# Miniprotein binders against Uncharacterized protein MJ1027, part 18

Target 1, 377 residues: Uncharacterized protein MJ1027, of Methanocaldococcus jannaschii (q58433)
Amino acid sequence: MLFMKYEGEIAIGPVHPTMLEPHRLRLFIEDEIIKEAELVIGVNYRGIELIMEGLPPEKISILSEKICGICSHIHVWCNVTVTERGCDIEVPERAEYIRAIVEELERLHSHMLLFGHAFEVLGFETMAFRAFMIREPIMQILGEITGGRAQYSCPIIGGIRPRCNIKESKIPALLERLEKFEENLKKLLERTVNDPMIMSRIKDVGVLDKKTAKKLHALGPTARGSGIHSDMRKMGQVPVYDNFEFEEIVFDDGDVFSRLAVRFYECFESVKIIRQGLKDLPNLDKRIYNPNYELKEFKPIDVYNEAQRGQVYYSYGLDENGRVRQVKIRTPTATNLACMEAILPGHHVSDAELIIASCDPCFTCTDRMIVVKENKI
Short names: E, the ipSAE of ESMFold2; O, the ipSAE of OpenDDE; V2, 0.75 times the mean of E and O plus 0.25 times the DockQ between their complexes.

## First folded at step 10 (miniprotein)

Design e2 (from c8 with L62F; at its last look DockQ between E and O 0.59; V2 from the best seeds 0.00; counts 0 for: pae O 3.5 > 1.5, pTM O .787 < .8)
Fold by OpenDDE base, look of step 10:
Structure e2 (fold): chain B 377 residues (1-377), chain A 94 residues (1-94)
Amino acid sequence: as target 1 above (377 residues)
Amino acid sequence: STVKITVRVETNGKTTRFTYEVKSPRELLEVLWRLKKLLEEYGAEKLTVTVETDDPELVEFFAEFIEWILREYGFKEVRITYEGNKLTIRAEKE
């Protein structure tokens, strides 16, 4: 019996960040069943951390924005927050509101991208097209607010860039677009849950139990899909979110369905947050930037935020010369992929791509499952 | 399902045309990005979009979506024509 060991390598990692090595998941397959999965963590933010070392804090934001093409905003926001907290810099409330609005828009478009990819993997092309088309209005809103589709460059130390200020005159149009988005998303959800073929492929598949998820430190929707409360927005780590009414979405089953469902329902919560933010904006002080701050020396401090994939962590200090020291950056991708690595064994190879996709690795980066070597044993 | 999208943009008497055959849902993102870029960078006065697909359900969806995009970019006169599996959208800015 010719045991064809199919070694499939799934390269997961940002295509274009010049400085980030992609994570690779190697699958060892026997008789179409995954026997072993090995996660090779290639991306050590260590390179970026080293480049940031000794730079002024105003310059490191540019580097943070380049870390991830899909979640650039959250990286910049975390980065500037370290300096703001370390130097006790007051950030205008309007600036924090806009930071949150942009973040939730980033969450929306990222989740829609995942849905489109998941439907593609499942062979539901029409549904994939619908997901991508529903995503486009969000991208337009982001473009109108930030002036960019991929790199928003919205947060700066002390507030936001002037171009990112949301004009009151634009709020009605933005709200209308959000309503249409929500309607379309509801239709997509209804079609998905009522399709037995889709449901059969995602229910009871790729189960990450709560115990394993805790053990492996699952984060974000990956953790929440396994019944773990894990949202920095709800844990008091991002104070601006205290102004908004929204729910943490948690499912208990830990399967592909649960991880996708968390993200589907989170989209509605993100829309709620954006609506509340836009509604409050006209009543806030018009200041969007604090120019009256001084940089001071401080020891490394911990800053957390909640990206679309989960907890993001930034830490650094400033020395007596106002230079960044002891930079540490952590993203949820490695830990969530490790969870998928743990659950992949025993599954059919045809489910591998979907299971991996369900933890939302940066898909702009996950292009090619390459079957490397048939070892004819 | 293969979707063939042809976009013709007229700006200041100059016509730019591109055709893209979408073989996957991912490729649609590229087409939409190109369309947006054309609308933003070239200041389109007239636009013609042709969509050819074998999936009739997609035709209606594309029609609605493209019409919406065109209206958002200031096109007031939008004409949609269906000929079999071919959708033609013509739009002009006032």
Scores: ipSAE 0.038, ipTM 0.582, lowest interface PAE 3.5, mean pLDDT 83
Fold by ESMFold2, look of step 10:
Structure e2 (fold): chain B 377 residues (1-377), chain A 94 residues (1-94)
Amino acid sequence: as target 1 above (377 residues)
Amino acid sequence: STVKITVRVETNGKTTRFTYEVKSPRELLEVLWRLKKLLEEYGAEKLTVTVETDDPELVEFFAEFIEWILREYGFKEVRITYEGNKLTIRAEKE
């Protein structure tokens, strides 16, 4: 399991020196009440952008896969899409379906990991155990499809890796396994909302009102928990999702409960998407890649997708020598941490970790976040 | 509460095992990772998972979910027994 051993280290080449500094959220505390919070922005993606500059696009895919152990697929998918659109490379419909199925499986396991972490932070040991165990069948399915649980991204320029093709004979079992996951997810949700001790810790806590969320440009479940529509899958940015019936999940109260509830119901929507995708695969052409392409020069192309934490943005062009130029990568973590910075004052320090965790700031990268406490002002 | 998980894998007369003391729920992720690695490297004709805990509510939850996870890994015959504060799950591929 790569995420348990992920250290967040990023290689820095001799020609592209960069700062490798994680985001920090400093807390200024008096009598156990947070008086002020300060976000110090890290430069992790700046370092990656510099390393990628001037490389061939195939090498960008390799680097993208290694950025994050729990979200590697979305990064590789965004990357290949930039090149595919810039070079006008046709991608088989079956490949796009499987890319979406794998991404929704990634969303499931990532949300389950966050639920387990949140329950652990709250001290609800049995609920945390349940979340982590419910997650394991999804990891097994991912491993079967992609050949690896830790590096399970399957996109390549023009399609998917042959090992990631889903054979029709496996679909009935996959559907049954998904149904069993959904049943246990429903039980976890019921246990959560019917436990007054859990609800007392998450309801009306860490409120991010809609006005503040808009002002600070909240993304993903953080925004959707505050009444803001922000799902790139519903905004026409990821065309394959137009083939699936699913709902954007939005809650209005902006509390920790709302941000977690968005994620709970998104899991049910992910199950719907995966089920539809699996059922449609037999009706699709069997091609999974397009080997007939040549790379060409193109000006920067913008690609948006929806990771489990929110919007992911990739942009670059290709010069006349086949080298990647003007790399820009954006993820929602810094923006969503800024939202938490704004709302933390006034809360008891014991709620700080939960409030911060509710925007899922990169669970496997928590070593990038430093809580600083002071004795007195 | 404390949870001790012991896993034994039997293949062609050889036995491979590990034991992990789980002090926090997050450590279960390490146990699951080790179990899967063991199965990938050695395979299994028979698998035994023993869970020891002083928390009877955790016994109930582990029984439910470990059986499910082992069936996901391809085990078909799964039997659960209780012996004092120990939960034993025995599984076979056929």
Scores: ipSAE 0.568, ipTM 0.871, lowest interface PAE 1.9, mean pLDDT 82
ESMFold2 (binder alone), look of step 10: mean pLDDT 75; pTM 0.717

Design e3 (from c8 with K36R K37E; at its last look DockQ between E and O 0.63; V2 from the best seeds 0.00; counts 0 for: pae O 2.6 > 1.5, pTM O .795 < .8)
Fold by ESMFold2, look of step 10:
Structure e3 (fold): chain B 377 residues (1-377), chain A 94 residues (1-94)
Amino acid sequence: as target 1 above (377 residues)
Amino acid sequence: STVKITVRVETNGKTTRFTYEVKSPRELLEVLWRLRELLEEYGAEKLTVTVETDDPELVEFLAEFIEWILREYGFKEVRITYEGNKLTIRAEKE
């Protein structure tokens, strides 16, 4: 009798010059059914933490831009916040508003990218085109605010870069452009939920129950799709968000539909936040930067924020020479990958890519997935 | 489905042109990145986008969305022409 042994492997996460290996997810398949999934942890942020040790805090904020290709703003924001709180540096309210507006624009484009990828994996090419086209105006707005070419991040210690200040004369046009985006987002959602072919592929598929999500420490939309409240913006961790009316989006069923629905409705909440922020800006003081601060020694301080994929954590202190010490960085990537390991067994191999997409992988890395069959005796 | 996109950008009497075959939806992201890069680097007085595909559903929504995107880029005079499964969008900044 002839035995065939296969395994699939996916590289997940961006590849950086200082990272040795991405995370990998191995699939063991028999008769087109996934029998086991195995997460192999790569070295993701350990190298970056080591490189940052002993540097001035201004220099590590520049390096933090390189940690994540689609969420660089939140890493820079978290990083400057550690120094600001440790040194008791006042940040102008206008700067905090613009930091939040930019982050919510980043959440919009990141969620739209995920929708396009999910539709592509499902073979609904026209829906994928729609998602990517709807995303483009958000990219244009971000480029106009941040200076464009390299996805330049706006936070600096004590404020924002002057280029990132939003001119009041531009606000009416920005509000109209945001409204048009919202209209097209609503149409995309309606097309999705009213299409029984799409719904049959995503409802009751890839279920992560609440108990398992808690055991695995799921974060972000992955956790919120399984009934877990986990949004750092609502937990007192990011004070500027207290100025905006918005809701944490939570679904209970834990399926692919629920994880996508969390993201769809989060986009509407992001639009609400951006709209409120833009309308409030003319009433705020014009200051966007505090140049009058001193760096001082401080023991490590914990900073949390909510990236598009979930909680981001930064911690470090400054020594007496103004050098960064005891750097710790945590992102939701590893825990979300662990959730995939728990979800995938029992599913047909044709659902694997969709389930993986619903848990927020690096999309440029997933096109190299190798599906392997393993026949176990 | 395959979508063939040809973009012609005219500025200060010079013309830049590229053609891209979008074999999968994700390749559209590269086209949009290239277009944004060209507009940021050179600006544009006139822009012509030609889309060729045999999928009538794609033609319908591409016309709507490309017009929206071009207006987001600052083009105000936008004309759309259909010829079978060929879509031509001509845009001017003013």
Scores: ipSAE 0.500, ipTM 0.849, lowest interface PAE 2.5, mean pLDDT 82
Fold by OpenDDE base, look of step 10:
Structure e3 (fold): chain B 377 residues (1-377), chain A 94 residues (1-94)
Amino acid sequence: as target 1 above (377 residues)
Amino acid sequence: STVKITVRVETNGKTTRFTYEVKSPRELLEVLWRLRELLEEYGAEKLTVTVETDDPELVEFLAEFIEWILREYGFKEVRITYEGNKLTIRAEKE
């Protein structure tokens, strides 16, 4: 019996790792069934943390933006929030609104990218293209607001960059684009749920039960797909979200379908948030930056936010010289991949890529499933 | 299905040609992003996009998508022609 041990290594990590090694999943396969999965955590946040150590807080934002290409905004936002809280810096309400709007746009385009990838993995190329097309208007909006497609550099200590200020004259056009996006998303959803071939591949596949999800500390949509309430926006960690009416999307089944469904329906909630934010903007004070702040010494403060993949954590202090000390950064990716690692055994190898994709590892970072054929014993 | 995309950009009487062989939807997105960068960088007055694929459904989809992109970038006159599995889109800025 030629036990072809297929070691499939799926490298999941940033395409341009300047400083971060990708996470890798090694799959041990026997007779096309996954027997074991091993997660190798390659992202060394310690390297970034060490580089940040001793720098002024204004300089570490540049480094935080480079941590993740798809979720750069949330990293910068968390980073500046630590200093703002530690130094009691007032942030203008308009700045916080724009930070939230940009974040929800980032969430939208990231989810659409995931859907496109999932359809690609499933062999539904036309659906993948549709998902990518629906994503483009969001990318355009982000470009118009921030001046960039990948690195927005919107948050700064005390507010936002002037270029990121949303002009009132642009709001009607933005709302129209969001409406069109929502309509297209509904059509995509309807086509997906009414396709029995798609549904058969994602229902009852890659089940992460609630108990296991809790045990492994699943975060974000991965946790919510298993019936766990986990959204920092709803837990009072990001005060600006208290201004918006939206729902936390939770599914109980814990399968690939549930994890995808959470993200699909969450897109509608993101649109609601953006629409509310844009509607309120004209009535807010026009100030977008507080220039009148002083840096103070403070002990490390914990800051949480909700990225598209789940909870992001930043912590550091400032010393007597205004230098960053004791930097800690955590992202949801490693934790959620560990959940996929736990559930992969027993599945057919052909489902592996889809199961892994369903926790939304940074796809710009997930290059190549390398199937290593071990030798004939 | 392999998609071959050829982009001809005309700026100030100079024509620049880019050819991409796309093997995946992801690669197609990258090409379309590059197209935007090219349009911004070169200030294209005239653009010709040729798409060759063996998938007829994909051809129609790509035609609509590329037309949309071109319109968003200020190309008002867009002409689409089909010759078998070859799509040609010609666009001019007013």
Scores: ipSAE 0.120, ipTM 0.646, lowest interface PAE 2.6, mean pLDDT 84
ESMFold2 (binder alone), look of step 10: mean pLDDT 78; pTM 0.767

Design e4 (from c8 with I5L L35I L58F; at its last look DockQ between E and O 0.57; V2 from the best seeds 0.00; counts 0 for: pae E 7.9 > 1.5, pTM E .657 < .8)
Fold by OpenDDE base, look of step 10:
Structure e4 (fold): chain B 377 residues (1-377), chain A 94 residues (1-94)
Amino acid sequence: as target 1 above (377 residues)
Amino acid sequence: STVKLTVRVETNGKTTRFTYEVKSPRELLEVLWRIKKLLEEYGAEKLTVTVETDDPEFVEFLAEFIEWILREYGFKEVRITYEGNKLTIRAEKE
């Protein structure tokens, strides 16, 4: 009996050496069934943390932006927040509003990218392209606000860059684009849930039960898909979100469908947040940056935010010379991939890519699934 | 289905040619994103996209999709020509 050990190595690794989390998932396959999954976490965090060590906080923000190609904004926002809290720096309300708006736009485009990828994996190419088309208006809005599509560079210590200030004259056009986006998203959702072929591939597949999710410390939509409340925006960790009415989306079934559904419905909540933010902006003080701050020594403090994939964590202190010390950065990717590692065994190999995709690993970091055919013993 | 994309960008009378072999819709998007970046960086006035695919049903969809993208980026005149499994899209920015 030729045990074709299909070692499918799904190298979920950053194509770019500056990416924090090279993760590789190795699948051990027997008779087309996954017998074992092994997550290899590349220790690139330590490299970035070491590079940040001893630098001025202003320079660290530039490095944080380069950590992730899809979620650059949240990293920069967390980074500057550490200094702001440690030094008791007042951030203008308008700046915090714009930070939140940009974050929710980043969430939208990231979720749409995931949907497109999921449809590709499922073999629904037309649906994939539709998801990508729906994503483009969001990318355009981000480009108009930040001046760039990949690196927004919006947050700075004490506020935001002047170029990222949203002009009141642009708000009507932005709202119109959001309405169109929402309509298209509804259509995509309706088509997805009414397609029995799609639903059969995602329902009751890749089930992460609530107990396992808690045990493995699932975060963000991965946790919420398993019935766990996990959103730093709702837990008081990001105060600006207290100004907005939105719901935490939670599903209980823990399957691929649930993890995708969380993100679909979360998109509508993100649109709500952006609409509220844009509506309030004209009534806020026009200041977007506080230049009147002094850096002071402080011990490492913990800062949390909610990226599209879940909780992001930044911590560092400043020494007497204003240099960053004891940098710690954590992203949700490692813990969420560990959840997928735990549930993959027993599934058919053809479902592996979809199950992994459902936790939204950084696709810019996910390189090619290499199926290594082990030779005849 | 392998899609061969050839992009010719004309800027200030200079033509730059890029050829991509795309094996997935994802790769196609990455290529389109790169094209967009190129268009923004180079200030492209004229664009010619040639798409070769083995799937004729997919050609029409690709044509519509590419046309939409080009229009969103400010190309007003978009001409699509079909020759067998080869699609040629010519776009000019006013």
Scores: ipSAE 0.053, ipTM 0.599, lowest interface PAE 2.5, mean pLDDT 83
Fold by ESMFold2, look of step 10:
Structure e4 (fold): chain B 377 residues (1-377), chain A 94 residues (1-94)
Amino acid sequence: as target 1 above (377 residues)
Amino acid sequence: STVKLTVRVETNGKTTRFTYEVKSPRELLEVLWRIKKLLEEYGAEKLTVTVETDDPEFVEFLAEFIEWILREYGFKEVRITYEGNKLTIRAEKE
């Protein structure tokens, strides 16, 4: 009891006994100070890549949907895009707009979930309620558009599912609900930044300096909170976004505040994108699907997109029999967790859960610290 | 803080009662979502929610929160009354 050694382990990421193992961060703690953090890689996209080898591309969409519990749309979108580009399949412009609208709605609800979780971790119950209150209407909108609030299943090769088409008669109500969301989001931001008790817990905490962020190849809001421009939507990688006026959000201080601020302001940019997309839809051709596509063999095609956590990368080709080959999938999870491994030493354990949450690494479980002795692992 | 919700659903002259104990914002949303699904299954248009908590200042916030989310679920007429340490929210979907 006199010479106690603390070790904490946090399961991060999706948990599937047969497909995925969660990442683990092991914390070695002495006198409530983190002395060392060790990342144990659990999510293994190489295993998923092997399972996908030799399957039809339609089956890849089903598997890619299971990779992430709250970002399934971006994975399915990346998958169909690989096949579409490799086979020269025309995708109707309306379908691409709706794919982007659904992705930005996914970004909104995911960021709001993170805010609610962060406030819970900090013990600010009223703020957590407000975040979840603001999030719920976005979930309702997603359910109305896609038919499901937990499973979107919007993109298909060559377009979108017919159910996901947004009727012009519904657009005025959607815009009004989006305006109300924006108003409530602004109030949440103001309450956060004007509360000294909240700010004292997030400002200058968990700093990831720009040099370290670059060395470790940080992605998404983790990188953009440390002064790094890295948004695939602004780098020409996702053509539909060229139709929308929006800004890449970057902060320089690299603290928890900066990573949260990136996400707060990204929500306002997502609202701008959705509003523009909804207003443009009536001017677009009504086609949402190309039924006349032909699969052909192609060499691996690289596809990049920007999930709420950062860059998502898909690559594969099709062989002469229309089967998927040379699958590579990369997400920002492992890289951004490596950044946390570098940040955590030297911090008090009471800040560990907050620092980890600010990177949004664990969507399907509650981030809680545990104490584990190393010699029994 | 612990919140006790008693939910009374009225359909075709019958009243069904459910009681929930909630310790977090996520649990409250889960309960309200379950209530929405039950109302759709039963075809109910009227709802009464009684809220009890040991924090009276928190009760007023909860009333605003519950009213707001119920309106998002399609309840158009929502009335709130206070009875000592209890809060009653009466809502009608149309």
Scores: ipSAE 0.012, ipTM 0.513, lowest interface PAE 7.9, mean pLDDT 79
ESMFold2 (binder alone), look of step 10: mean pLDDT 74; pTM 0.701

## First folded at step 11 (miniprotein)

Design g1 (from e3 with L62F; at its last look DockQ between E and O 0.58; V2 from the best seeds 0.00; counts 0 for: pae O 3.4 > 1.5, pTM O .777 < .8)
Fold by ESMFold2, look of step 11:
Structure g1 (fold): chain B 377 residues (1-377), chain A 94 residues (1-94)
Amino acid sequence: as target 1 above (377 residues)
Amino acid sequence: STVKITVRVETNGKTTRFTYEVKSPRELLEVLWRLRELLEEYGAEKLTVTVETDDPELVEFFAEFIEWILREYGFKEVRITYEGNKLTIRAEKE
């Protein structure tokens, strides 16, 4: 009996020949079973960090916006927060509320995009259509708050852009639109958990046990699907979230179902946060920007926040000339890839895309798989 | 399943249209992205979306969800008509 060994590779992350190379996850396949998975590091955040060195902090916001392409808000928010904390800049409470509302809207659209992709990978086309269509109203709301195609991220040092202020007169309509989204989200969840064919593909598949998750320093929904508390919003790292009643969502089984379930229930928590934030806005002071700040020298400060994929970390200081120094930026992507490397061996190759999707490795990037022959036996 | 979506945007006496054959659900994202771009850049007085598919469940799905999405875009008059396997959704700002 002759067994063929093959190698596959999936490129994850932006494909940018000169500055950023995507991470690659190589699969070694024998008799349709994944025998080994190997993470090949490609994305070089050092290049971005180096470009940021020596710039004024206002210009760092522009670069931060471009790191992810479609999840720029969390990156810009982290960046302005480093400078704000380092320079002891008071940020109006209204601005912090709107920063959080926008981030939670981004969490909603990002999770919906993942659901649609996961359903597509599984071959449940109507469910994928549903996820993508349910997502669209969130994209429209985001565009209205942050501006159209010509408008970019909401946070600025000391506040938010004036365009991003949410007018009180718009809040009743926003709440109604959010309620309609929530109704359709509930239906999507119900259809998922009540479909035996869907459940058979995601339950007990792609298990990341808690010990391995801890060893690999898993983050975000990947960690929370394996029983690990990891949400920076509940760990005191993002103070504005102390104003909202919401729960950290944790599941213990570590399977694809658990990682998807974390994201589903996080969407309901995001709806709760947005609703509370919108209802509180009329009671807050109207200021959205602090023009009376001074930049000062500070030693590197660590800032953590919770993106839809997990922890985002920014650190830098300002020198005596107001220039950014010692930049460090970390995203959950490398950790999520390491977790995939650990999960995939032993699974049938047909489950690979689903397992990868469940760890949310940024699907706006081009996926690549390279299959090579290796050792005929 | 394959779905053919045609979008016609009318504003200031000008008409822009595009057609997608949606062979996979991911391609729906491109339709939605392009529609958002057109509406953000040019606006629209009238919008017509035509969906052609032989799957009656998809016809019902698209009728419900496209109406919802067009109302989210700010269209107030939304009319749905059926003609065999062809669904037409007409929307006006007023």
Scores: ipSAE 0.608, ipTM 0.886, lowest interface PAE 1.9, mean pLDDT 83
Fold by OpenDDE base, look of step 11:
Structure g1 (fold): chain B 377 residues (1-377), chain A 94 residues (1-94)
Amino acid sequence: as target 1 above (377 residues)
Amino acid sequence: STVKITVRVETNGKTTRFTYEVKSPRELLEVLWRLRELLEEYGAEKLTVTVETDDPELVEFFAEFIEWILREYGFKEVRITYEGNKLTIRAEKE
């Protein structure tokens, strides 16, 4: 029986040109039902790690920034943190606050992008438009703080770039924008949860049970959507967050709704964090950079942070010549996509894109979903 | 639904017109980004944005959004007029 495999390529989300991690998902479909899903993870992280090997720590930050166009900040932040901890470099408190503020802004715009995409997949164009529009104020704030869109280059070893310093005179305007954002987000939430057509498409669809999520090591919002606590900010891995009051958002149902809801509600927590950060900034020491540090040899150390998609991991050492050695980088995308791979079987092919999108694969890291139709001749 | 957006920018007495046909939310984002670029590039003193759509919900959405953008770029006087399925927003910098 010559199974003509028709491989159809489904483009998942906005393709950012900095695709460093090609993920390929193959769907085997019979009678419009997914029978098997195969995830092929591209080896691009190894390539980046190899390129970083033997470079000065200052240069690897540039490379880290290019790993992801949507979450560049968290990569740079993790990267510099390795050197800072390894070399016992003191980072001014103000710099850490600004790093956190920028991260939460990055989280906000990333989540809004996902919501927009999810609404597109669902065929709710007006809601997609709203999500994308609500995102714009966040992008403006990021632009004002960092001078750039998506690639902020905010963290440096020992602190932040001078251009990323938030002036007190700008704080009122930033707070006003955040308030408007929050109001619009509430409206979007109300419209979404009160629409039975939307809710019917995302409730009880793509269920990742807690046991499977644990087994497959789900991370971040994907794990939290299945009732698993997974937030490095709450686990003491990122000390600056101890200064902020916020909640870890967890849902138990493990469906597409739950994964989206986790992200939706954590947007409000991100706004809370930013507000607290901005409020405290005027009372902190004005220093934003420690220029008086020395690089020293150290063995690889583990550094964790919480990206919008979940746990990010960086590890490397410095040799006697101040060169980076034994670089390891891990992002949550691979493990979270593996969770989606596991739950896709049994679902209608029309739900596949939404299910995959609900784990928020780094669209810069995801290559192509291929639908393989076996035509029984 | 296809949304037609026409942007007229007046700078130093010169009027430049841009017309966009938006067929998807993504294209709308592109138009919005372009609008921002245009405002930055041309230093517009007067702006007229016309949105034509058959979707009344989109009209209200665009009105609110465009008004917000214009205010962020220093346009204080924003006038919104509705003519059937046509939204016209006029803004002037003080």
Scores: ipSAE 0.022, ipTM 0.562, lowest interface PAE 3.4, mean pLDDT 83
ESMFold2 (binder alone), look of step 11: mean pLDDT 75; pTM 0.724

